VH-VL binders against a9wi57. Designs and how they scored, part 2

Target 1, 243 residues: a9wi57
Amino acid sequence: MATLGRNVTITLIGHGTFHLTTPEGRNILIDAWVDGNPVCPEPWKARVRENLAAIFVTHGHFDHIADLVDLARETGATVVCQYDMVPYLEGEGIPAAQLVGFNKGGTVTVADVRATMTTAHHSSTIYENGQIINLGTAAGYVLRFSNGFTVYHTGDTCVTMDMQIIGELYRPDLVILPIGDHFTMDPRQAAYALKLIGAKYAIPEHYGTFPILTGTPEALIEHCREFGVTTEVIALKPGESVS

## First folded at step 1 (VH-VL)

Design o11 (framework fv_ogalvibart)
Fold by ESMFold2-Fast, scan of step 1:
Structure o11 (fold): chain C 243 residues (1-243), chain A 122 residues (1-122), chain B 107 residues (1-107)
Amino acid sequence: as target 1 above (243 residues)
Amino acid sequence: QVQLVESGGGVVQPGRSLRLSCAASGFTFSSYGMHWVRQAPGKGLEWVAVIWYDGSNKYYADSVTGRFTISRDNSKNTLYLQMNSLRAEDTAVYYCTRHGTYYFGSGHFDYWGQGTLVTVSS
Amino acid sequence: DIQMTQSPSTLSASVGDRVTITCRASQSISDWLAWFQQKPGKAPKLLIYKASSLESGVPSRFSGSGSGTEFTLTISSLQPDDFATYYCQQYNSYPRTFGQGTKVEIK
């Protein structure tokens, strides 16, 4: 398996939830589906709670935020999300002091990470008590660490030409992107996204959790070959890390 | 109302130690990062150290690295600065300040204590 | 470290005057800049954060502007309460750094 050599450890918790340890030793999550996540390894249900500094939220669907409020309240972690989610999350019991709301194109510094919110073409709405609650629009993140290592998480999305702009402006070392099909990119669209972005490494996500999510890392690699993409695909199983 | 009250300052000889305290009230102390900032007599402001809300991460100015230790006790709503190997150049009023809510900014200093004077002289 | 340079170091003004203080960063800090007011013998008080956001309870005569490396604090109509020293401070990165201060004195 690949080694990044950049003092960042990235662990797939399962489906769309990632745990990262920064070069300065801070723990962060991207999305928060842990306790009810059928593919999350049991030891990681406790481990994500250890010294958790921040949770970055891509959008409001249940498979990304089901454990968000509980984790934030329990750990005191800073919750970084699109501005429109803040009143909802505060109403659910996350203290205002833990909420950092911003929007696409903007950059905030949380823990030791500089985060830019990016475009993602997806919905971000929940159905609660007979009402449709709009939590803004789906987003991705460019996370720049203290040593310059840069991770681009696309969020849940289809392929978009905006990915070329993100690749050119931020020059990510590693991209995290969905390949599951049905609700997100299929492996062929994801391979094309990697062509637009130009990152050295890719970690696929959002596949295999449910029968309908049929994309595979093997199919992604084949389509990378089709498009002349040299990005190294790092296929993590739930609970596996790369550092 | 938010209040920060520093204590523990005084006159000390070079090479000795002092521990400063900052008592916090009027907010959920355990949800905020805290900083120490100092000001030498007649001079400007200099950032000294930070501690995260849970005590897990700390940073120091180069001028105090290896000599000063920041800590906190969330059960007592108190921030500390342990100052070892004091030098004449450490003479200053020391302020504790709260790391503001990130929702309205990314770590600006929104509340300050009144300060406590530390004088290092022979 | 990011160096913050303020100008002028001292400014003489009369009540009712428009006062402008400038702050320059040695590298881009986006809009992660705050302005503080300090009166003799008192702790600093936050006026402006995120370059242009007015802190709650601060009079509307104070305003901030700028991004990147050039920032300004403006007092539109100086009042007796405003004679003080003003500091800019970047919070883009550690270590946090302050400008050297601008003293606003009565003419």
Scores: ipSAE 0.000, ipTM 0.399, lowest interface PAE 19.0, mean pLDDT 88

Design o12 (framework fv_ogalvibart)
Fold by ESMFold2-Fast, scan of step 1:
Structure o12 (fold): chain C 243 residues (1-243), chain A 122 residues (1-122), chain B 107 residues (1-107)
Amino acid sequence: as target 1 above (243 residues)
Amino acid sequence: QVQLVESGGGVVQPGRSLRLSCAASGFTFSRYAMHWVRQAPGKGLEWVAVISYDGSNKYYADSVTGRFTISRDNSKNTLYLQMNSLRAEDTAVYYCARDWGIVGATSYFDYWGQGTLVTVSS
Amino acid sequence: DIQMTQSPSTLSASVGDRVTITCRASQSISSWLAWFQQKPGKAPKLLIYDASSLESGVPSRFSGSGSGTEFTLTISSLQPDDFATYYCQQYNSYPHTFGQGTKVEIK
């Protein structure tokens, strides 16, 4: 389909999980819902485990971290997450040496990628053994690759004016953003987010996995026209890549 | 509608200075790196300089390094090229151009202004 | 500096013809190449970026191909509006450099 031409391959694994290959050939994940993910293609359940260098975690909901501990333990991948999530993940069995905790506004370098944690307006909690466990606050990432190609993953969020600041400071080439409605932005809010961010490309996510997630790429494109947004929407199906 | 309008061109003697301006409209100017590209009469295109979206990074062609200075004022949506110590070989139409990339990485020019002629002549 | 060489420098063609223009880089530029069209007295206009991606609003008769050091711009069925000079440009590294241009003239 679309060609980025930036020596970075982006694959939608399904729902909110993305696999990226860097210019150096390093494999990374954003979020980790694979084995139990109903839309993940079968070949990608094995493929995400191949030479996995890092997993970047946006927040602690089950549809983003269900396979995190297993993948980290099996592959030895570095887990990059909000600092307050570190004790929980260490308690779940991820070795401390694999955990890189930081917080919003900060930048770390992992797998040759400079990652800045951004805010997201969303909850981040799990219910386990009769307790509500807060796993920090929801976050997104700006991932800057060695060749300057920059991806902004908003995380699960509603639209906010803060997205304009991220767009101006980091000038992302491509944005990954949810359009599913109910738990995240609907397509109309997502189109407005694209107006604020100003990226050339957008990959929608977090839709179609469950009946309640009714947003569509077609509706996103329609509302982009409404707001005069010329961002190219790249509607990847699970298992599809762009590079 | 994206518009870039250059001004400030004219006839100048060798060794003198001239300042070009490029007024941008129809897009969020502060989001884009901007370039100057020139074309001598009857010849091909030559890249001159680039400035990052926030003005923090600048790069120049060797032929103009030390003589030309690129700058921008995001509050006025305006790009500038200060040209000092002008030479006959600087005679060209000067275009401002918008790119999508980050300065220090790769980019392409998606919109160009109409150009302004600079003639360096005794 | 990366040298960009276009071939041919001039070509004569008729409406309806398939036209091909080549561009060679002195070292690998991956896919970091754009093609521009310039009409007399006008600014250049972007046609193709990233070697093969068609700019929005550009007719589908224009296409680009190639990677590394060899690139081609093709016009599948030449129209009267297509008589112009065409330039390739690499943006793999600074300074950005252009080919010398290919003038497409009426046969």
Scores: ipSAE 0.000, ipTM 0.401, lowest interface PAE 17.4, mean pLDDT 88

Design o14 (framework fv_ogalvibart)
Fold by ESMFold2-Fast, scan of step 1:
Structure o14 (fold): chain C 243 residues (1-243), chain A 121 residues (1-121), chain B 107 residues (1-107)
Amino acid sequence: as target 1 above (243 residues)
Amino acid sequence: QVQLVESGGGVVQPGRSLRLSCAASGFTFSNYAMHWVRQAPGKGLEWVAVISYDGSNKYYADSVTGRFTISRDNSKNTLYLQMNSLRAEDTAVYYCARVKYSSSWFPLDYWGQGTLVTVSS
Amino acid sequence: DIQMTQSPSTLSASVGDRVTITCRASQSISSWLAWFQQKPGKAPKLLIYKASNLESGVPSRFSGSGSGTEFTLTISSLQPDDFATYYCQQYETYPLTFGQGTKVEIK
């Protein structure tokens, strides 16, 4: 079984939501679709709320922020998001003191994690009360922990040569990337992204939740072989962790 | 088993001070925000104050702002309410309550048995 | 401050009756509402949080519904142990505010 050996625990909550525990024992989320998420294990609906310090938001689609306001209000967690999302979230009831807005290329420190916002080629809107609300542009994150362990979450995106720049500048140990096809990369495109990034480990996400999301970890592994990529694919089921 | 035990209530003269304590056990106290809620004899519940799990943030009801101070000692698993400039209208049973989720502010789940404060001349 | 108004203030019901208590907020509180039960001389006990979530250990005859400004607590088949005063509480914003209470008298 894969081990990270870096005193960081990563759990797939389901679909696009991840729970991480830092070397200091702080709990953080990447995206926030929990209560209405059909693949989220029942025990994890309560567990994500325990000692939650921060939520990092990749973009504004419903399957990434459906529980964001609820979780932020219930837990007091700091919400880290693209600057243009701040007025919307404050209007939805997240206290201003819990909101940390920044933008692509910038770095902030929250919950002892240095977070750099990266670009992602995807849309970022939510539909409410008959209106499409613009929540900026889709993003990913490079999260650097106190011990130097580095996680790159690509966000929802297509493959882009810019991923090579991120790999060279930040040298991530582990990458989290979508493989579901239709709305994001398919497994072959994701394998090529891993070639560009050069990380030691990869955790696939954003697949299997709905019938249209047809990508599989098995297909990702085959295409990694096709491209000569040596990245170890860690296929977590919802509720499973790697440490 | 979660337990909250209030103490320090009693009869006190108007204008004087009183300090209430709430001893917590059965959970990791340092991970939970704590509230004080009071209830005047024969009346309903009135929220008084809240303190974050680490003590860094506090909020108060307008009726007690400037007179009451909420604090905590996580090493002793104890919540406090320092009540200064007491008035007859502060006469009530004072309950401490924890929040349901660690590091959250809401909702309240477990309550202590309460301690009676009577402000009387 | 958000004002919470309960209706009725007092009700009398027989064992086995369906009991409904209403709580109205002076402005929208989304689903940020809890229901508490208080028996004479005892501390309040959480029954329902986030308008409709049943607290662990609370009998299934209790249920909550509503959103925005109008909320309802229902007891589907009243039992002798349900003699108590019931309070709603909003936690949308500070200060936290409670309804005035509804006293349920059995018999």
Scores: ipSAE 0.000, ipTM 0.475, lowest interface PAE 13.0, mean pLDDT 89

Design s07 (framework fv_sipavibart)
Fold by ESMFold2-Fast, scan of step 1:
Structure s07 (fold): chain C 243 residues (1-243), chain A 123 residues (1-123), chain B 109 residues (1-109)
Amino acid sequence: as target 1 above (243 residues)
Amino acid sequence: EVQLVESGGGLVQPGRSLRLSCAASGFTFDDYAIHWVRLAPGKGLEWVSSISWNSGYIGYADSVKGRFTISRDNAKNSLYLQMNSLRAEDTALYYCAKDYGDYRGLYYGMDVWGQGTTVTVSS
Amino acid sequence: QSVVTQPPSASGSLGQSVTISCTGTSSDVGGYNYVSWYQQHPGKAPKLMIFEVSQRPSGVPDRFSGSKSGNTASLTVSGLQAEDEADYYCSSYAGSNHVFGGGTKLTVL
């Protein structure tokens, strides 16, 4: 496996959920589908709860927030999300003091991480008690750690020219992006996204969880070659880490 | 119109440092990867280092890893090669070369070359 | 870590064809379609003759052609002319690396 050498550990929990440990030893999650996630390794169901400082929410679909309320209430973690999601989450029982709401283009600092919310072209809706609840618009994050290491998580999205602007402004070292097709980018579109962003490393996600999510890291690598993209693809399996 | 001009070469003693520069003109510098390639006496062309448009990808030949540092200043349309702990085998004519890759690609095909700058490492 | 081999010399008569090989591994020449060929005359910078295995830059005559089979790429120079006498280098993308062949001195008899 590749080594980052930047004192940040990134673990794929499964599907769209990531666990990161900061240089200061703080634990954070990006999205929160753990307990009911069919690909989450059993030991990691307990481990995500250890010293959890923050959860960054990309959007409101079930496969990204199913365990959000329970994890936040249990651990006391700060929930960082789009502002319009805050009243819903408070209504579900997350204390207001744990909620940090902001919006696209804005930056907040939580758990020693400077987080900028980016655009993502996707829906953000949950079905609950016979109702469709709109939880704002889908987002990604640029996470800049205290040592300058920068991770861009695109969220669930199609490819967009906005990714070039994000690459130029923030110069991410590593990109986390979906390749599953059907609901997100396919591997070819993801390879083009990597061309726009220009990061050194990429971790693919949101594939293989269900039969319909057919994208593969091998296809991503082949399309990176097609587009002359030299980004190193780090294909983590659920429970695997890179540091 | 499209040009690359290298400078900074010279005679240096083993163990010392030298910094090479490459000035670009006639194209949108920050849309292209740029390479350093050298031609040593008795050897052929040898790739030394590459840098993508945004410095997000940087590569080095095994022979120079840990000693050389490539960098670019897109505002100044300039590329640099910082050469530390120089050895006799680093003696060569050093070219900078533009990648042919359209719009931020890195394909390792080099369509525009400078005339080179000579580095001689000798006592 | 890639090793790419060219013959040190090649020769052909005026008007004939010559083929120069470039043999690597599945992690460079065999694994990617990013093989380039360069012509270098004494005292001059290299000139790109072929890129992406078989494509020609504007201004390169069609008597220069490139191909690849397995781990071996080939440059064919047909209708040899005196000015084709030069050193020829292949190069290949090699993942996170780039490799040049050792060069071939082409003599036109």
Scores: ipSAE 0.000, ipTM 0.438, lowest interface PAE 15.2, mean pLDDT 88

